# VH-VL binders against ADP-ribosylation factor GTPase-activating protein AGD1 (AGD1): the designs that were tried, part 22

Target 1, 225 residues: ADP-ribosylation factor GTPase-activating protein AGD1 (AGD1), of Arabidopsis thaliana (Mouse-ear cress) (q9fit8r1to225)
Amino acid sequence: MHFAKLDDSPMFRQQMQSMEESAELLRLRCLRFYKGCRKYTEGLGEGYDADIGFVNALESFGGGHNDPVCVAFGGPVMTKFTIALREIGTYKEVLRSQVEHMLSDRLLQFVNGDVHEVKEARKRFDKATITYDQAREKYLSLRKSTRLDVAATIEEDLHSARTTFEQARFHLVSALSNAESKKRFEFLEAVSGTMDAHLRFFKQGYELLHQMEPFINQVLAYAHQ
Short names: E, the ipSAE of ESMFold2; O, the ipSAE of ESMFold2 at other seeds; V2, 0.75 times the mean of E and O plus 0.25 times the DockQ between their complexes.

## First folded at step 9 (VH-VL; framework fv_bepranemab)

Design j4 (from g5 with heavy chain Y100T; at its last look DockQ between E and O 0.69; V2 from the best seeds 0.64)
Fold by ESMFold2, look of step 9:
Structure j4 (fold): chain C 225 residues (1-225), chain A 119 residues (1-119), chain B 112 residues (1-112)
Amino acid sequence: as target 1 above (225 residues)
Amino acid sequence: EVQLQESGPGLVKPSETLSLTCTVSGGSISDYYIHWIRQPPGKGLEWMGTIYTSGSTNYNTAVQSRVTISVDTSKNQFSLKLSSVTAADTAVYYCARHETDSSGAFDIWGQGTMVTVSS
Amino acid sequence: DIVMTQTPLSLSVTPGQPASISCRSSQSLLYSSGKTYLEWYLQKPGQSPQLLIYKVSNRFSGVPDRFSGSGSGTDFTLKISRVEAEDVGVYYCMQYIELPYTFGQGTKLEIK
């Protein structure tokens, strides 16, 4: 549990401050990680474009399945290779999309959403604290000779300020608790999901090329005559 | 019924890291702030740091570059590590509990463990 | 840092007589809630410190009623109405309104 003790006290506020500092340090690490993730997914996209260019060049070199050069390579085997290479390209695009969704988007949500909410909740808490402190000062300075309508207004202002302060305090606690939950659970899930996406990508690529092995051997046998 | 028990090596060589454990019995550690306080022989008390229920910490600036306080919830234990020790770090080390603002700061203390820095 | 200054640093008291220990802080220990974050601890010979008085004047559970605390702002006093042999040890005041938490130098109480 993040907050076992919710009473306002010097120690409680010192706990909140320590959690805010930890969240900011993690935000900076998340932003750096996000930039690395964006560079990686851009590289996958560029790699896909290069894959398509390579396949197009191979098809042009072969001149189609009825071309004498295609026959020299063992009949329509080149068509099977180009189909397989295009399919591997689609696996790469799926991987790029999965990394962006599972990791990049989640990192940005933490930075721009969750930690931002902590900072906004802190601002509201600070304002409510000042208002409550001022209302307490006015209340404690009341004299028995103070007009009843003035005293009643000061007492109502104190009650209102206390309510707003308590609401702002619990809101800040909630924002901090949410950010703590994200750092303990969400990042492990996101990284693990990204690793699984890579596993599936390489497994599918391997299985597809493994099915091409007889055709690879066929072409190599022709080349050795 | 809550009790705190410090444990550690007793003797640490200069420049090494002092490592101590505070074991909590008879209660849940998720409900408490834990503090570490030390006392050099024949001298007064020095607060070293606090770990909160969240796992976040605050340290005394006098030692903050060298101290780490942590928690292992599976063992009901808190740890203190103090790096680059010198003879000035020779002291009795206490852990202490804070539970609620309706009572005191350190309402339960461990028995203390003496650590001597010598070689 | 808030400096906590105790006087006297030692005292000897005839059994049954009163004792008084003063503690002065370099800053007010009053929090905006109206609570004052000043405490008294006793460390008996060979033992860990134990909480006596919290928030200036509240006796901790099990503390005899001969112990009382008073004061406000920056000036605080611990009194023992009739000192007993079990009261020997070192008394510390401590503040925890602001980091770092700080203790007084200690007051050693002995029986004469």
Scores: ipSAE 0.646, ipTM 0.879, lowest interface PAE 1.5, mean pLDDT 88
Fold by ESMFold2 at other seeds, look of step 10:
Structure j4 (fold): chain C 225 residues (1-225), chain A 119 residues (1-119), chain B 112 residues (1-112)
Amino acid sequence: as target 1 above (225 residues)
Amino acid sequence: EVQLQESGPGLVKPSETLSLTCTVSGGSISDYYIHWIRQPPGKGLEWMGTIYTSGSTNYNTAVQSRVTISVDTSKNQFSLKLSSVTAADTAVYYCARHETDSSGAFDIWGQGTMVTVSS
Amino acid sequence: DIVMTQTPLSLSVTPGQPASISCRSSQSLLYSSGKTYLEWYLQKPGQSPQLLIYKVSNRFSGVPDRFSGSGSGTDFTLKISRVEAEDVGVYYCMQYIELPYTFGQGTKLEIK
């Protein structure tokens, strides 16, 4: 899909260069997105800590078995409220973990891993190209009068340089193809997965609190007597 | 057989965006590099840019700030957009394909479409 | 940018006689593979350009053998051994070894 033909040519190398530039532009966008995701997941973790603190305060306010506030407020209903609020906190922690795994980690891998590998493969390709060009020029400069042992060495050097050049070229192609695969579809799947994680988070929260609605109404009716 | 056909509005107002399409028939668009080349009336040929099989592009520096080439795989079409046009952009616009280094750079050309930039 | 210079810019030829068009590039068109990225195109009156010769000397499919290309480095020649009426048009040389790809100014061939 990314490379229809692998023969070395000026146009092939110009395609590789254009893909490298595209990968670098995407890296910059991914880095910005990763930093936003990082801040978001840290906020969810802090929110979980705050949820636990709130529930603990509510439990302490309600007191023990014979505490007058416990009797007046309805102790078993208070326990249902604190259990529900703790469970909502765990849903938030699950969401944090899902966003980190599905999106944040993948963005960081692209920025620090996949694009870095493209840059390293380019450096190796450039070095191999120079060596191959030099070996080819030596071979083309051979005269019929050149000693056989010198000519054989030049031919062996050319073969080795060509092999290294083709390996480096294939590795650069492979690194570019991997980066383009991420660009095409993987990030859309990751973003869609994080949207689904948010949907499930809010659905679970709604369903839990919906079950609490009769108890909420019961307590409100008691308080208004 | 593979055929290329350019299409788009023949008249574009100054400062607006020229938008053309190149429709490919009789072949797979995933196999080709597509080039855009223009020819002002009575003048020579100017390569504008290339879109590769990867979807990445290279542009002529003379128009690089104003040109965008793209592909729509669902329609078997390539697009050229040239922003902020002036009378100097009046030309016949061609798309051309490159398939393999075993042959030529532009072995198939479309028939061309004339675009006039005028009020 | 590589400048491609054609001479002559206009040529009037008696049918059956030979014609020769020169193209000079401002830089070598020789690639490290040993291939030279110079091509010739013909634009017949009212038509789009068509490929004639690729990589200096290779005739494209369907091109008559009276067309031949030669040259190396920076100097290239297109020859037509016997000009025919169908050969009328503008001939362009083109390089694609480096961006931007550039064409010569064109040589208009007419029949006397």
Scores: ipSAE 0.644, ipTM 0.877, lowest interface PAE 1.5, mean pLDDT 88
ESMFold2 (binder alone), look of step 9: mean pLDDT 89; pTM 0.921
ESMFold2 at other seeds, look of step 9: ipSAE 0.571; ipTM 0.850
ESMFold2, look of step 10: ipSAE 0.615; ipTM 0.873
ESMFold2 (binder alone), look of step 10: mean pLDDT 89; pTM 0.920
ESMFold2, look of step 13: ipSAE 0.639; ipTM 0.878
ESMFold2 (binder alone), look of step 13: mean pLDDT 89; pTM 0.923
ESMFold2 at other seeds, look of step 13: ipSAE 0.613; ipTM 0.869

Design j5 (from g5 with heavy chain S102Y; at its last look DockQ between E and O 0.71; V2 from the best seeds 0.00; counts 0 for: pae O 2.02 > 2)
Fold by ESMFold2, look of step 9:
Structure j5 (fold): chain C 225 residues (1-225), chain A 119 residues (1-119), chain B 112 residues (1-112)
Amino acid sequence: as target 1 above (225 residues)
Amino acid sequence: EVQLQESGPGLVKPSETLSLTCTVSGGSISDYYIHWIRQPPGKGLEWMGTIYTSGSTNYNTAVQSRVTISVDTSKNQFSLKLSSVTAADTAVYYCARHEYDYSGAFDIWGQGTMVTVSS
Amino acid sequence: DIVMTQTPLSLSVTPGQPASISCRSSQSLLYSSGKTYLEWYLQKPGQSPQLLIYKVSNRFSGVPDRFSGSGSGTDFTLKISRVEAEDVGVYYCMQYIELPYTFGQGTKLEIK
């Protein structure tokens, strides 16, 4: 994150305020994205529950079925089918968990963590600015007739207020830089990670069903006769 | 030596979008705040907006609903877009640089480019 | 918006004579650092504006010492001790203490 010269000036503060506004706009976009991710992962969780329910119903149907053809192939083939379908459901739960961890939690951390730190740093900066302005006004009002011990105290207070102001300014700059860098880094990594999670999900599903293909073909060939 | 050069179409039709570029030579685009300032014929100067080194912007409230300032680091260029133009947007458009507070606000200006809005 | 008011709007000066241009802002240009964010620009005929004076009284590089700036708060003055032919153009004051940045109306300086 690059700032043109870090000296305090009207343009420097206007840049900081512009960056704060940009961070807030991004927070709102991230919050909307987070809500979409939450809805998606909730749907995957409901889908997993439905998968388990479907497999349970199929298992119950196969055990009580009296069709001689179904019974002849129902034992070994039916259990292979229900085991495969149950594992596909498990892959869906893994996908749900991965999307939640890689994307949903990261979006929420940006919203509640990184942008929150910017807002807190701004509050501390504003407070330190008021204190520094007041200390500077007292210093500028000093007269030659002011007692030396009073003048020394006012100068001491000015130095302390300036130090606190500069610390708060640096912290605000740092918080803004962190938010900007984490936006680019975490978003790119999170989106790529969720795409990879989807790739693995479909690959595992395909591989599992491919193992079932000989049994599917046997049943179809038998029924075709 | 750092130099700024504006470029863009000299004629734009009403309701269309005016699009200008400011090309920086002899320096690094990342070091500067860039301002856009316009001057209608025979009239004074109007600041339109600023893009900061962070890429964030501030705009004059008079035009903020229509103006966009952006940067293309690969081309060492800044851009101004002004939508829904009218004859009132006829002006010379300047880009200007600010680098450090120990000097002036607009210490380097481009030559300016005239844009006429006409049917 | 901070309104910048220049006086006079037009000025005709005999070469070698002094010129003075006033600029008044609708509110203080004094920043909390103690700096005052008022500048003067010259736009020569057919040219882009150029910086003359920054932060009230500082001459920009290459600006002749016959140009001087003064003032504080809301009242500022640009002086040319001896006007030369090259000084012809329109002079603008400008503030950048707060957005939007604003210019005065301009003062056209001509040679008599």
Scores: ipSAE 0.548, ipTM 0.846, lowest interface PAE 2.0, mean pLDDT 87
Fold by ESMFold2 at other seeds, look of step 9:
Structure j5 (fold): chain C 225 residues (1-225), chain A 119 residues (1-119), chain B 112 residues (1-112)
Amino acid sequence: as target 1 above (225 residues)
Amino acid sequence: EVQLQESGPGLVKPSETLSLTCTVSGGSISDYYIHWIRQPPGKGLEWMGTIYTSGSTNYNTAVQSRVTISVDTSKNQFSLKLSSVTAADTAVYYCARHEYDYSGAFDIWGQGTMVTVSS
Amino acid sequence: DIVMTQTPLSLSVTPGQPASISCRSSQSLLYSSGKTYLEWYLQKPGQSPQLLIYKVSNRFSGVPDRFSGSGSGTDFTLKISRVEAEDVGVYYCMQYIELPYTFGQGTKLEIK
């Protein structure tokens, strides 16, 4: 996007305003999405805690290696089950961390960083515009009879106000371009990375449980005598 | 040598949605603002809306609730959709280009496409 | 909305004679840059509108120098120094300093 090539004009300012409104609407959607992501990652963390609690209860129920309940559950195979269940819990914590880093943090940066910068740049632009308009009005009111030192000061003020205005315009264009780039590019990457993180989580869980299948069959055969 | 060409159905029934496309040839649409302007038979011109290089839009408040302008950059095409049409929407529909403030607002126009809304 | 009022709405001119069309806006079209966002368009019979004059007085590429624009603030004039047969059509003034962009009612130029 090459906003820096566009001269200041009514259409240019109307484009900027339209982009600011779009960015604010996106901020609201990102905030809702962020809150959903936080709720999801909190659930994963609570799920991990529940997994550990379940495994601890299972270990306690099994007792020592001479316990009749331990023999009924196949002793050493029970230990493999509890180790596997703890590892699955670890995969869940990795997924939680990946979702937070890849998606939750990026959504928050957009809401609190990028859109905030657009709002601040707009405020500076508006102030610089008012100052520039006032300096132009003073310049246009000069008469041939105006003292040379007063006229020189008014001309200097006009030049300074124009420079500040152009700098503020450039800052606003840059902030809008950054927000637009993140809208189009960064969020696609973040969502896709989150899906990949889920794929890896389920793949690792499946492979681990698949390796447990012989031990599952062993315990079932033991239970049947 | 940029050229604009409107296309779409010539006849639309009341209450349905009018859908038009503007195809751009001889340049990249990423450099232009595109406007839609309509003209009822024997009457004047009415600006309907503008789509900017960013993809954002502004619409005439008179049609804002019914109009949608969009872009497909892969096809160098813009589209206009106007919902819930009535006989008052019978007009020639034009697309027009704006590039930079060194020239005019609508420096290149398409040939226009006539849309009749009849029961 | 900025109302654009053209006078006359119809004009009949002998070939070779001058023509003048007035356009008045309901508020100033002067922008803070010093530019004035008033334009003139010609729609020949059966054709799309075409840009003649942009920003009050600048002729668009390919427009003959017999067309000239003038004015400031809220009052604007399009002049044709010597009307030719190809000048027949409807002339519109238009503003784009403020949304919605608006056109005048049009002035139909005919050959007598």
Scores: ipSAE 0.544, ipTM 0.844, lowest interface PAE 2.0, mean pLDDT 87
ESMFold2 (binder alone), look of step 9: mean pLDDT 89; pTM 0.921

Design j6 (from g5 with heavy chain D31E; at its last look DockQ between E and O 0.82; V2 from the best seeds 0.00; counts 0 for: pae E 2.04 > 2)
Fold by ESMFold2, look of step 9:
Structure j6 (fold): chain C 225 residues (1-225), chain A 119 residues (1-119), chain B 112 residues (1-112)
Amino acid sequence: as target 1 above (225 residues)
Amino acid sequence: EVQLQESGPGLVKPSETLSLTCTVSGGSISEYYIHWIRQPPGKGLEWMGTIYTSGSTNYNTAVQSRVTISVDTSKNQFSLKLSSVTAADTAVYYCARHEYDSSGAFDIWGQGTMVTVSS
Amino acid sequence: DIVMTQTPLSLSVTPGQPASISCRSSQSLLYSSGKTYLEWYLQKPGQSPQLLIYKVSNRFSGVPDRFSGSGSGTDFTLKISRVEAEDVGVYYCMQYIELPYTFGQGTKLEIK
């Protein structure tokens, strides 16, 4: 689909250039997205640290003093609450790791790997084109009086330069096709997986807290006596 | 036999977006480059842009900031959108096919569709 | 942009007589492959343009033998050996060696 016509022509090279420009624009979008993902996962990590600090403070308040308020908060019911809060914090760390692995790492691979390969393939193609053009110019300058061994060398150089040029052209085509294929598959999967990771995080947190409803009622009933 | 048919509104108001469709019948759109060319009344031809088999595009720099060419493979259609139109965009708009370098640049043309930009 | 200049801009020809249209480009249309990316199109009254001659001298399918193209580099010519009534219309040369692709101004051919 990407390169249905592989013959070298002005239109073919214009297609290649248009695809390179599209890949570079996508690289910039991916880099911006990656930076947003990095900030988000850093925030989740800091949030996890804060969760642990909150739970530690709550645990210390319960059962750590002879104050009647501390005794009320130090019972087994409040221990279940702090355990649930720690588990929710653990779910947040799992979410952070999932976003980093499923999205951030894939965005970075596209930016640093796949688009970089397109740029390297373009450099090789440009060099091979110059070498081929030079070899053709030497060949076209041959005269009937040119020594046979010199003419044979020029013809062999032309053959080698043409082979290198065609190989470089195919490599650039392949790099461009790879970048387009990865865009179509990997980003859809990465975003979908990230959405699913968020769904699981909130579902697990809700289920833990929902199970606390009887304990909340028990504590409220005790406090009203 | 491959045929191209342009369609769209005959009248567009200034500053609005002109939107045209080129429908391909009788061939595989995956093998064609599609070009858009326009012709103001009584004047010559202007190439506007090309969409390649990859879906990437090149545009004429004269309209580059305002033009978008796209493809919908499920409908066998190509589209042209030209934003912020003025009376100068009044023209017949054609789509044209390129298939092989061993042949011509625009070997099949649609019938064209007239678009007038007026209040 | 490559400027394509056609001469003349209009032409009246007696039926059966030859006609000649010139096209000059501001830059060479010769590509490194040895191919030259110049074409001729005919737009008959009320019709879309149609490809007539591709790559200087090759007649497109169905184009009569009375049409011939020639030229090289920057100077090109379309000739009609014997003009017929069906040849009436506007003739355009066009280059596509580099973006943007550009057309000549057109040459209107009429029958006397």
Scores: ipSAE 0.539, ipTM 0.837, lowest interface PAE 2.0, mean pLDDT 87
Fold by ESMFold2 at other seeds, look of step 9:
Structure j6 (fold): chain C 225 residues (1-225), chain A 119 residues (1-119), chain B 112 residues (1-112)
Amino acid sequence: as target 1 above (225 residues)
Amino acid sequence: EVQLQESGPGLVKPSETLSLTCTVSGGSISEYYIHWIRQPPGKGLEWMGTIYTSGSTNYNTAVQSRVTISVDTSKNQFSLKLSSVTAADTAVYYCARHEYDSSGAFDIWGQGTMVTVSS
Amino acid sequence: DIVMTQTPLSLSVTPGQPASISCRSSQSLLYSSGKTYLEWYLQKPGQSPQLLIYKVSNRFSGVPDRFSGSGSGTDFTLKISRVEAEDVGVYYCMQYIELPYTFGQGTKLEIK
């Protein structure tokens, strides 16, 4: 979507205002989403810590015990299982990192960067508008009796105020256009990338455990002897 | 030549949602602001809302809680939905375009479509 | 909301005579650019409204030169120098300097 015409008009300013309101509503949604994403990635980190604890317990269980069934299988099979479980933990840490980079960081950039720039551009535009309105009023109130040096100053102030106003208007348009572009495309990409990261995580986990299936069957077959 | 045509059901029951479309032919909808204006029988004109080229909207506060205007660029169509209708919403509904500030606000109008809200 | 008040609400005119319609706004329609956002629309019997005059005094494409608009600030006038039978209908003034956009209550023009 683009601004069809860039001339200043009541309808143009009304479009800008509606886009600013839309960006603020999206900022609030993004902030809530960011907090949920951060909680999720913290949960993955805690899950990794739990994986380490479980693997350590399994390693400690293997060997050195007087249980004949445990001793018969404990060393070699336990080592294969603990290696596999440790690798699954590694996959989980990769997933945590990918979600943080692909989603959390982008949400925060929108909230703290892109919408902040819109608000700063609006503030500068409002200040420039006031200055321009005041300079125009002074110019329109000039009388034939006004001193030439005062009239020349008022005319130059008007020119400077108009230039600043137009620059501020363009900067606000640019900030709004950037925020609108991110609204349309960036979040779809981020969520889709997050889904792909989950797909890869579960696929890697499945393939690893599938490779362990012969060892699982070996243990079960021994238990049935 | 750009033309606008409204379409939708002629009769809507109270408390339901009326849904209208405005089909644009002969022009690029990406360059137009589209307005919806209604006219109760024998009465004057009321602006309901505007959708801008950005897809954002502004609505008349009188109907703001009940109205939604949207666009489907693949069909060159704009949509008006008005929820929780009453007999007071009986009117001819128009869509109109705005293109240039160097010209008028509503330089092209559709033919209008009558919507009756009946108990 | 800006209230747009038209006078008269109805007028009957002999063909060939002039007609004049007044429109007053509850606040100035002058924008900081120097443009004034006041327009006139004609709704002929059984038809959609059509743009007649934009920004106070500019005739829209295809509008006969017997139509003219004038005014400033809050006080505006539409004039028809010689009314013809095809001019029958309801005339609306409208402002769009601020939301909500508002129309006058309309002036019905009839032939005597």
Scores: ipSAE 0.596, ipTM 0.857, lowest interface PAE 1.8, mean pLDDT 88
ESMFold2 (binder alone), look of step 9: mean pLDDT 89; pTM 0.926

